# Designs tried in a protein design chat: VH-VL binders against q9vpl3. Part 176

Target 1, 224 residues: q9vpl3
Amino acid sequence: RGKINIQRPKAPHYERARVVAVTQPKYPELPKAKSCFKTRAERTQQQQENPYNEIIAREVRNWLDHSRLVAFFHLSSITADDIFRVRVQLHKQNLHLKSYGSKIIEQAVKNTRYEAIVPLFHSNHCIVFSPDPEKTAALLRIVRRVPQMVLLGGIVEETMLSRNQLVAYAQMPGLHAVQAQLVQTLSQAPGHLIQQLQAHQNSFVQVLDVHAKNQMNEETPKST

## First folded at step 6 (VH-VL)

Design w27 (framework fv_anetumab)
Fold by ESMFold2-Fast, scan of step 6:
Structure w27 (fold): chain C 224 residues (1-224), chain A 121 residues (1-121), chain B 111 residues (1-111)
Amino acid sequence: as target 1 above (224 residues)
Amino acid sequence: QVELVQSGAEVKKPGESLKISCKGSGYSFTDYWIGWVRQAPGKGLEWMGIIDPSDSYTRYSPSFQGQVTISADKSISTAYLQWSSLKASDTAMYYCARQPLFSGYDAFDIWGQGTLVTVSS
Amino acid sequence: DIALTQPASVSGSPGQSITISCTGTSSDVGGYNYVSWYQQHPGKAPKLMIYEVSNRPSGVSNRFSGSKSGNTASLTISGLQAEDEADYYCSSYDSSSTPYVFGGGTKLTVL
């Protein structure tokens, strides 16, 4: 079901608000409304500077730095037993399923080339890491059988790929030289992707798929 | 030419067993999942289940789980749909269709011609 | 049960444009870009017309187009021809226990 529709916020009647303002009891002390907003901002800043979050963010950066394959998934409701079975199957292929909070992901990728991935993590998510990009086909074969895990995109050889581009890479692994060339031609630019994902969290897949389809349509295979 | 060819029409009595087939040709059979779709007379399409021919992994619709068995033999590029005991309510057209292995539950791009199964006394 | 809601019938005249809707929930049509449309002529197998909301397979006329807004996907057929008269089914990925669902179907009549 998900979230309450917040597109029509309930606004107080002007007359009611005015009556409350006029009849509200007078306090002899100065109200600290201005200070309250600043205090809340300061609390938020303190949370962002939590040393624990930086330690976990460093772990995420370490995974990103040492993995030649990174895949991002939306994760709908799934039992602990089912996700454990998936994790075991992935581990046998040197694929490592990890879950991190969205704020930790944001801190990990801030000021890096991968900053554009942050909107992918606004809802339930998980990430699969591997040092071996040849395992992309094995990864997709395993997750194909887990309808609760929906591929959003990934990073192969430090190149950001949409869902469709990652699927294309997996279907045509070929020789190493062909694979390297394919990854370079399938690379994504982050331009305007973030702005288009803001409407609804579940619409991520739509924006990424549309972007990938537009890019794949432009990259028609040419044989002269 | 890429195609899926299904076995011929069947007329059976309630309680009888039946196994119908769907043979793929013109493509790599293990690179596509094979789904089964039922259409009762004058009714719409119902997804029954799907199989990965590479290792015979199956997934069923809750309505058909335990009612039918889906199997495949990759050595002859053939998928099967089987009933241990047919019922009159199994009377329908049965289609097989292929789906790309790595695209998720996307689309059935190639369909068989259908197998009409009639169960009556 | 019908998982996705389609109008039972739609009609149009040759050369006109018509739209068929397919309404689901946030766990299927609204949540994912895995909406497909199938055309079925009487006595024939279904034919894929649109996949992943708006993409056309090779050989499908550009008169057929797909779109999605929220929980509703739409198939639009422009320049209607007599050959377009058929039943049309939408389908979607579903993140629940049933990973694939069909709509109830829409009969298109070209008058």
Scores: ipSAE 0.304, ipTM 0.622, lowest interface PAE 2.9, mean pLDDT 78

Design w28 (framework fv_anetumab)
Fold by ESMFold2-Fast, scan of step 6:
Structure w28 (fold): chain C 224 residues (1-224), chain A 121 residues (1-121), chain B 111 residues (1-111)
Amino acid sequence: as target 1 above (224 residues)
Amino acid sequence: QVELVQSGAEVKKPGESLKISCKGSGYSFTDYWIGWVRQAPGKGLEWMGIIDPSDSYTRYSPSFQGQVTISADKSISTAYLQWSSLKASDTAMYYCARQPLYDGYDAFDIWGQGTLVTVSS
Amino acid sequence: DIALTQPASVSGSPGQSITISCTGTSSDVGGYNYVSWYQQHPGKAPKLMIYEVSNRPSGVSNRFSGSKSGNTASLTISGLQAEDEADYYCSSYDSSSTPYVFGGGTKLTVL
């Protein structure tokens, strides 16, 4: 498949998205240093890493600008095989699971309307992008089967929504004008959004503790 | 009993329109993708596309994008494959098959019996 | 369009084991564990024999097994029987352009 248009300023082409989904982010390799001093090599490394981060940050901005649905998740420890299974299910629904470092997210959203999302990314996280907000219900149904992914909130039609607000949006399958008005109404109190997200984050310890305990119990050999 | 039942054989002339059907029974129709597969006479299987019946979201293979329309009516558990203008090269056996949307395995486990479409003058 | 490579034909005698290969790239067979195998008798619809590389659906004989190494998936039929004579197709998830791609198919003849 060679229908890649690199000149297009949209979200990364599918071929590039596939490579990112399979491989870890790459940092530029240092050139051979001819200096005898360690501090020079250290400065060279920091400078070379900055340009790569800006390129990835531009990709994140393109995803945000061209997606009408963006969902944020806390991501617990999960195997590569399991996460790729989730990526495949999401991809069939035109939902694109991406993972970016918190510094890249911060750099991507700085000086944009999305700056408010930065506090969500202090721990392991992932983001799902889609041009189709009607897929919110499908997204939540898929993720319900993945206990390692916990919904934090999202952006629908450029409006920030808490977890509960996003769930409410998913339950209104028709009347896009009414859904848009609901979204605007629910997002009128920024303090409410932060409070909802903090309450959800505080529940992570309980969920993880229960999950870990259940995992230990399941690992214990049993006969019917 | 879980099954997919396809409409009967069709004999058409070039330029005519056609809509064939695939009806699911014995299961929750909106919990499975429906895929369409073409098999030209004496040839192998080719994916045409898939549809999510719950929201009518479709994906087409590159060879069939713009050539056919896949649709579904979840109220009667039926998926459709449609041509606006048939060509002689559309002569083939057409199969539908289902795959889990959210749970289960990544494969098409139940197949329709096939609809033979013959396009000739 | 067919992206996965299968041999056109394979032959065996009753009681023997035969293997059918299915070769793709890192964007399909090599990249994911989502390879399925379908059996098709003349004039009939395909039947799922193997899913996700090596799993058998209920009702499929344990004589059928699947495996994968790198970009090549394999279907092995042990204790070959006359009823196994059919066409066999592999199919894989395709991450590059479409959800799925088929192999060209292999005609199995039981002598």
Scores: ipSAE 0.219, ipTM 0.608, lowest interface PAE 3.7, mean pLDDT 79

Design w29 (framework fv_anetumab)
Fold by ESMFold2-Fast, scan of step 6:
Structure w29 (fold): chain C 224 residues (1-224), chain A 121 residues (1-121), chain B 111 residues (1-111)
Amino acid sequence: as target 1 above (224 residues)
Amino acid sequence: QVELVQSGAEVKKPGESLKISCKGSGYSFTDYWIGWVRQAPGKGLEWMGIIDPSDSYTRYSPSFQGQVTISADKSISTAYLQWSSLKASDTAMYYCARQPLYEGYDAFDIWGQGTLVTVSS
Amino acid sequence: DIALTQPASVSGSPGQSITISCTGTSSDVGGYNYVSWYQQHPGKAPKLMIYEVSNRPSGVSNRFSGSKSGNTASLTISGLQAEDEADYYCSSYDSSSTPYVFGGGTKLTVL
């Protein structure tokens, strides 16, 4: 119940209805043009698509805005326990492993300078965020032991880097200021860098597709 | 043999500075975290913080943030725990311990013998 | 302070089994399989007995075993011996700003 005055005595509606009926033009009633109620399917789709996606897209933008290191990985099949172990090792280094759907990432980076990363997320993926770019070397050392995670590229100090450029950055044994200078030295024209990231990802996806098809054909190793 | 060797016992007055050490040997020093654990007389173990000797990155327990400084010199495989101004409440046994950074398990497998620090007027 | 809850003391006789509990929250013991147990004899440094809930380091007797159910981890010592008399501490990874937390410790007496 929502009525403010449900307990109050009201004048009978009959008097008002009679006055309205007498003054109203006599036209045939039109059939109702459309239903006022949405179908279950329409309500379910609206609930799934709108509020949740908006909230998570804002979370992704917040991570991008507050992280000086962002690394992109392809993620092969891995158990929950194994990924939690990796997450703990990364967290000790102030590295934060996150997974988001491709549609949410596209929504988060749309109309931003990072829109070029969208093709990297057409397959299974994860992202590592950190406020500490000096931890890039530790990140790569940890991931070296996780064959299910394959580095695709990243962003350091708001500069997009290819896989090879990020690896080169990680090999720098200097102070943070020296590493920041190296990022500027390694940076390339946006077109060239974007092509490198897209070509690498597309080639990797094709390799995975061939591997998956071979797996489905049950080509198991045989004893000699 | 793998071991952690800590500096000897210290007796200090309130307000004095102190730096104690933990030297690793028999292993790759930069492949392990070094953690510091405090044990007050008759009390349990308290986590203080850790350092990655390869880049000197530190993380502190909230209870010890700003009260101590953890550092390391990888060239001599030594980690340090330092106070700028000691208090009587700093009287305790201090242990260092190592944990794998990249390979191995999430636990402190090798411990130093401990350094007793006594702060009294 | 005590971050994880352990009983202050437990006791047993030689040859019996005892269990020490360690209770935390979903952000430490309950959330992760990163519980360790340490043995400390009087005047000595702690020694790792169990790591990652149930694994034993090389050189630790198989009389020591670990388990976890919900927010509570347990250390069980079977075939109790006089040399097992010591203080036992649990420790866990903590997903908050602190990477590790210790229990208050349990004194084991062998009667």
Scores: ipSAE 0.202, ipTM 0.605, lowest interface PAE 4.0, mean pLDDT 79

Design w3 (framework fv_ontamalimab)
Fold by ESMFold2-Fast, scan of step 6:
Structure w3 (fold): chain C 224 residues (1-224), chain A 121 residues (1-121), chain B 112 residues (1-112)
Amino acid sequence: as target 1 above (224 residues)
Amino acid sequence: QVQLVQSGAEVKKPGASVKVSCKASGYTFTSYDINWVRQAPGQGLEWMGWISPYNGETNYAQKVQGRVTMTADTSTSTAYMDLRSLRSDDTAVYYCARDEGFYDSYYFDLWGQGTTVTVSS
Amino acid sequence: DIVMTQTPLSLSVTPGQPASISCKSSQSLLHTDGETYLYWYLQKPGQPPQLLIYEVSSRFSGVPDRFSGSGSGTDFTLKISRVEAEDVGIYYCMQSTQFPLTFGQGTKVEIK
């Protein structure tokens, strides 16, 4: 809150001309013949496809591919000044706070190993990216002081982790302990990991309920 | 390699001003806040304030508020502390320290060598 | 202002023996965010202070494991399990729970 001393982050490098060339199909002018009939649903779906969204989706995939730490948050109403301060504090630790529309996230992760995260983004959300997984502890320390941001889960070294697993990872001092947890997580059935992510999303609702009740109480707990 | 190097000792008369410099090297200067801490002869440590080189934001201890100005020059990676209306009780070693903490977490992981300021007539 | 009081003011320790320094605050150092912002520094003769412990119990990088911090509320302790010649100096506790940041008066550790 007011202690800012980091330079603005640079976006991941990619060539826009090259991205546009990949996303924009090159085809000759379609003939204006009656034989070009398409169903209303097909026309509506094609009309709603925005090539700019695909460009942004590719940017999201680039962040996912080049970050060894990705954390997902529910974002409650927050002022522009407050979110700016959070972005600056995170950037001091090489943590990059990004906000993308749910449709763009869905498009970015569709048919990838990360498709399971889509349900997390149906509400207001934001994502923090970093090339350094050792910064997980710094991330959690920073967001602990931002009640509008609630941790849902994340990805560390390409392994999807629940909220509790990510918190546990942040508290691990040794590389061997981290490696053991990653091996354990990778050895679990895919359905088990999805259930853990869904359970933590449900826990978020409980946390909000507790927080709301605590705000109604004039008497605050003296210690944790 | 990672270091804070401060300017040399100063001898000033009461009522004068002193400007102490702190040059950072080996890290991204704008990524860390700089705190100033002084130590009078034979006494303990006293916090004076901090500056963020990123945006120039400052926070001064109430005891020196109105007499101190902290600035940072990002082009030379140098922080400055300007203390005015010097009194004999301002005689101290002045340290700059890099702050690795965030918000209300202040831990000074890197310190300058100190600048001795003597105020005498 | 929060007043930080250290005891003892001086310690004379036989090499290899343990040492313990107490730091008491005039108010609880538990911040409204649930964290406790208490730090320990060592100032060796002719040198600037150096960070030993941050946030009560976390050892700073490169600090030997013979140093440990503990405590809560208003009572904090720095322990050295086996004092070595290089540990000679003045130890300071510091709080950042409330502005202004304040330090204890210091504890001088000497070898017998």
Scores: ipSAE 0.006, ipTM 0.450, lowest interface PAE 10.3, mean pLDDT 77

Design w30 (framework fv_anetumab)
Fold by ESMFold2-Fast, scan of step 6:
Structure w30 (fold): chain C 224 residues (1-224), chain A 121 residues (1-121), chain B 111 residues (1-111)
Amino acid sequence: as target 1 above (224 residues)
Amino acid sequence: QVELVQSGAEVKKPGESLKISCKGSGYSFTDYWIGWVRQAPGKGLEWMGIIDPSDSYTRYSPSFQGQVTISADKSISTAYLQWSSLKASDTAMYYCARQELYSGYDAFDIWGQGTLVTVSS
Amino acid sequence: DIALTQPASVSGSPGQSITISCTGTSSDVGGYNYVSWYQQHPGKAPKLMIYEVSNRPSGVSNRFSGSKSGNTASLTISGLQAEDEADYYCSSYDSSSTPYVFGGGTKLTVL
């Protein structure tokens, strides 16, 4: 058994966050405009909020910003031993399996371009990060053996992809220069071969939560 | 041409062992999983299990766990389904089918022609 | 035992449209977009007609379409032709037990 050292993209150091907090001016403040004004109770409540969540949220942001491949999974019940075996296989391919609470994910992506992923994390979930997008095929091969992990979608080269688009990307080994162009095409195409229709260059708004909504959309069982 | 070719029909007696084969050609064998599907006479399809030929990782249906063994030899692009001791209830058509490795449990896109196994006294 | 519920038989006339349902639970059809449909002619191996709910493999007629609502997936065949007469099986990923389960099958008769 070797020591498992999973190196992360640079996360904000605790001391940096602490320095920012310490250097905040603590002078008595005059009442501010309504948009910036908090009641005393609201200010003390914000100050009493768990600062650990902000540190972890910044860690998530750093993973997202420094990874060229991010894959999102629904995670069904799995034993600690089984998930450990998956982590070992992923680590060999420079793939980093992480799990964060839904509140931390929401905090990390709120008011960012990644906010659309929040609905994917309403149930049990995990995320795989990698600096190497060519590892998408290796990732899907490894996860294929883990039925408890169900691919929901991902981000490749800062482009949000549905599950089917990410699978299509994985099927193009040795063509990464062309793959970057195809990623853009896949992210904007509705999934139809447009050559069979009159060409139209309309851009589509790509939102992963639409796919999550479709996956979660089910009829309530008919009551007696 | 991409195809899966299965071994010929077998007629066996209860208690005998049997190993049937499924050979892939026209594609990279290790890039696809091979599943086995049973169809009893006049009945529907039953999923038995699946193998990843790249490392021989297997998954079985609970109904077939311990009753059959699935294996593969990637050097000859062949997957196998094996019984140590056949029963009359094993009489069925057995299909092998490949599944795209990167598409999860989505679909079996290419199927073998089937191997009819008849177990009678 | 049958894991996914399909009607035993469905019939239609040439040129008509028919729909075959496939009902499961939130751990299979309802939970994931991994529903497939297979066509089996008598004495032949099954053929993949639809994968991932609504996608068609190359060579499959656009008369075949798939959809899903809640725990029920549907295969719709438009412009029925005599060669469509076959058994149809749905299949899905299953997170609760076996990773791949089949429906009981539906016999389509073209009258």
Scores: ipSAE 0.007, ipTM 0.461, lowest interface PAE 10.9, mean pLDDT 76

Design w31 (framework fv_anetumab)
Fold by ESMFold2-Fast, scan of step 6:
Structure w31 (fold): chain C 224 residues (1-224), chain A 121 residues (1-121), chain B 111 residues (1-111)
Amino acid sequence: as target 1 above (224 residues)
Amino acid sequence: QVELVQSGAEVKKPGESLKISCKGSGYSFTDYWIGWVRQAPGKGLEWMGIIDPSDSYTRYSPSFQGQVTISADKSISTAYLQWSSLKASDTAMYYCARQGLYSGYDAFDIWGQGTLVTVSS
Amino acid sequence: DIALTQPASVSGSPGQSITISCTGTSSDVGGYNYVSWYQQHPGKAPKLMIYEVSNRPSGVSNRFSGSKSGNTASLTISGLQAEDEADYYCSSYDSSSTPYVFGGGTKLTVL
């Protein structure tokens, strides 16, 4: 809307308007309008897309920063109702099931210590967060009844753990000192852990050359 | 170290009841499911069902639902398979095996030695 | 539900590579990555050789490998040895009325 008093109130008759349009040269203002309004429009579009993605990425970073337990899952075909029931059951144990797009995960962990997890999220996935690492046993008990969710690994006390290491952690007594020592012991080879997490995804979405190369590493258990 | 030990061979008559056992040792018994697998003489493996010992959640194959009962006593780390009335067709080797490496219905990684059940008149 | 489809028999010579197939549907082998393979020698309990399609447990020779394409999973044994002679069974999660199913089994003969 503009001010009606300043604008011309009546449009010319259609036939008259066509004659005027043909005889009056149009301004070559398009290049300047494009330069000015194109930058403005692109900035507006960037504000719409980037602010949304950045807000969600910040949410993911907050979950990572404030959760002492983070578990990563591959998600096979599951109905919205089924995943909702699982989410409710997990919430009762202070376990928070979240699903984020791969690009948002990448944006959230870019240039952080957790950047290595990005390949885990190139397929269907979900993440469970909790401030309480002692809930790992409850998490695994619940997820064992949901075959559509396949544990890939996790982060406990800011330390990345493979599936086997996370399961071992879940089976430890709830004594803080013992759990802290287990995490310390399990975290001594980050490169091997990352390879093991990637190897687990080989059956789902990873490139076959990576699959074949890392297959043997997945099947050699750590002695502890 | 980690093992499942099953009860000894049984010879029964049709109509008799039977309960066989599977004792886990060397691991946290309630952290894994126990499955039962049947193998008739000269035949292949048949999945019968599973139990989560932590809360006695059970799931059966349709072929065995109503035919057998799976139970567990977590205080003694033992799972059970029982029949109220045996049939000659129940003659088979019965294996228990630990399931749920990472999720339910995953692989059976540790197997019992098997219990041979022979039902004849 | 019927068992997953395996060939009844397969044979090979020492040093050869052989492959055993396991065919199901989109509700089992095709839909999920819970395919396992078991080796059974006569009179013995089965032994887990492969889990989750392609992973080997500790103590299983790297001559054994698993893969899957569509509704068919495969167990490949390279450098075939006499002690590989056994029955092999595949298994999978099944999202239909039977939550878990075994294949009919394949007898491997090493000649």
Scores: ipSAE 0.468, ipTM 0.713, lowest interface PAE 2.3, mean pLDDT 79

Design w32 (framework fv_anetumab)
Fold by ESMFold2-Fast, scan of step 6:
Structure w32 (fold): chain C 224 residues (1-224), chain A 121 residues (1-121), chain B 111 residues (1-111)
Amino acid sequence: as target 1 above (224 residues)
Amino acid sequence: QVELVQSGAEVKKPGESLKISCKGSGYSFTDYWIGWVRQAPGKGLEWMGIIDPSDSYTRYSPSFQGQVTISADKSISTAYLQWSSLKASDTAMYYCARQPLYSGWDAFDIWGQGTLVTVSS
Amino acid sequence: DIALTQPASVSGSPGQSITISCTGTSSDVGGYNYVSWYQQHPGKAPKLMIYEVSNRPSGVSNRFSGSKSGNTASLTISGLQAEDEADYYCSSYDSSSTPYVFGGGTKLTVL
């Protein structure tokens, strides 16, 4: 909302300095209509970054670096009261439910060992963090009763695991060394993990594929 | 062998109560949820509900909520399906089946042989 | 509950291949890889044939295969044999209304 006061401050000295600065030509003239027409991708890339995003991205990196268990979930529509009850149950087991925007996740994991998880977060999601990997069984048991939360996969002892691999890990005896050995065994084919993790978001992946195909059709003419 | 064994066929009158059983053997009973599936004569499969035997958490299909009660006794590895007052429309084959606790909602891997319930006047 | 859509019947001759479809929505078949297929012979309990769209339990013939495209899952049976004559049901996880839903069933006739 605007001010009700009649008068506005007048500051000629700093206003003149700013006018001189902004009138300086910084870039050469662009040819044709490129400067007038922007593609969707160019408009997205020109989005102004919020300094707040970097602060939250550092928080996310801190959670990832200090958690031995990280689980990724698709989250469908759920009431505030229901998610609060889930958060309370998880907290009793030292499991911390967090939700972050996809842009913040991307910024947090870019140029890190976790960059491979970015495709998982293009749809509604939430993440559970814990310093205790032995809580995986408790986590899966609690979440099974929340149909709105669908396990996509996770990271245990810095190793990326699919949903089925996390389930196998949860069923292991409570010996930490044995569980760590299983994690190494299950992670033998790292190239397939991202594909498996995204499999539970099939509807969103297909929407992205249709969009990508439409963009390709716009860029290239039909073959003759 | 891993198996689910159900109680024998029942013939009842409308208004009578009934409790049928499903006993697991050859596996850790509390590591699996037990679901109940109904099949009316000549019809398809209908999921009724499921129970976690470790703490008796139950979830019902909306169609069966309030119509039946699912329970379990983990000390004897047995799950139950019960009616307080049977109707002729309850005539059906009833199957119990197990689903791995940590695998979510993906499949029932082992099924009981079925209990035929006939309700007639 | 809302059932997944299957054809009422399909038929084939010994040695042929047939496909049974199972159509749902983005909240069940299309949204998740929790599609299962069950085989039921007359008077018998259902038997799990396929889970997680395309995986076979131990003891199930490799003639049975599963796939999914969009909101439609498919069970394909190759090299049809007389013993394959049965009712086939698909099932899926459903995030919108109930966590588990069955298809209406398909009667396979081997002539």
Scores: ipSAE 0.258, ipTM 0.630, lowest interface PAE 3.4, mean pLDDT 79

Design w33 (framework fv_anetumab)
Fold by ESMFold2-Fast, scan of step 6:
Structure w33 (fold): chain C 224 residues (1-224), chain A 121 residues (1-121), chain B 111 residues (1-111)
Amino acid sequence: as target 1 above (224 residues)
Amino acid sequence: QVELVQSGAEVKKPGESLKISCKGSGYSFTDYWIGWVRQAPGKGLEWMGIIDPSDSYTRYSPSFQGQVTISADKSISTAYLQWSSLKASDTAMYYCARQPLYSGYEAFDIWGQGTLVTVSS
Amino acid sequence: DIALTQPASVSGSPGQSITISCTGTSSDVGGYNYVSWYQQHPGKAPKLMIYEVSNRPSGVSNRFSGSKSGNTASLTISGLQAEDEADYYCSSYDSSSTPYVFGGGTKLTVL
């Protein structure tokens, strides 16, 4: 009797129905246009603890709670028209591109399981949310055409993944057991992932520095 | 040549099932959305939905959600529009059209010739 | 009615200019620069004439031009020719009804 029989569920029917209801996929709440009343209320409270920040932080928590896929990107200089095109392409795939200030993100994830992501947002950034983790492959195909967006890592099924792990996950669509095993393995080493994400961010900054130096070097031959 | 070729005209009775096709050629099928557009006799164009052939992800217009099924088989560069049970009100011309997924512009630039579906008893 | 509003018909003589309007809301025409215009001759599939408000595909005559102001997009045909007689439809990206909406269509008659 020391072995687990996976073929037989342990929970009775009504408890299984309850668990299914709790774990049922939910779509993230989309931001609504600002109302005149809300704008005035925020303005009158400017000299206090700025409740506007908590309202937006709550929005970020809702996105995190209702998304089974969250991807973090470094965002280089990009025109408003170009980022809008990417946003529309992503939206048609049920992928939602959002940008929030570092302070708002810190307030949103403070005292949560996701607090460790805060250092990723100290430079220019954006986040993509989706209720559908199977869209990870489509996300990476779209972003591959957008050099200004560099993948840092993400969260899939509430488990933090590095860039390489997220890319591996995207290449195994429809293999639920293999994907679940990858996610389970990563959940056993949470500290390692954060350091990998920070190292990747530092490597990206170094790549930008090298690119700038290469451009300066190329200017020399042109003047000669 | 870049083109979308649709299946031939269909004459059906109410309650029958039907599946019509749209085959892409001359381009990378998985780099474009395929959209379906309906035009009832003497009426205008209306969007039905779109499909990403690379993963078969679909988006439907609210008017057509649950009324039809859009699918695709990327191995033969073909998209499909299917009814489980046809109604007389489904009598219309049906067009397919493509739009870039990852590059280019937001436009349906190439259209199929259309498939006329007639449903009558 | 979530469809874009177009006049049912417009008429002109050869050599004249005509304009067809397409009015929507801030969730479609007013909110985005993704308005397309399609020409349809009787018994034929639609043909893309204008995309992203004002751009012409290769092979479309310079006589066709597009513009937008607020919630209204416009298609202008200058130097009107007999072959321009057709139905014209506007279409826009729609954030409230994925993926797109069409206008009701405008029949252009060339005298």
Scores: ipSAE 0.378, ipTM 0.669, lowest interface PAE 3.2, mean pLDDT 79

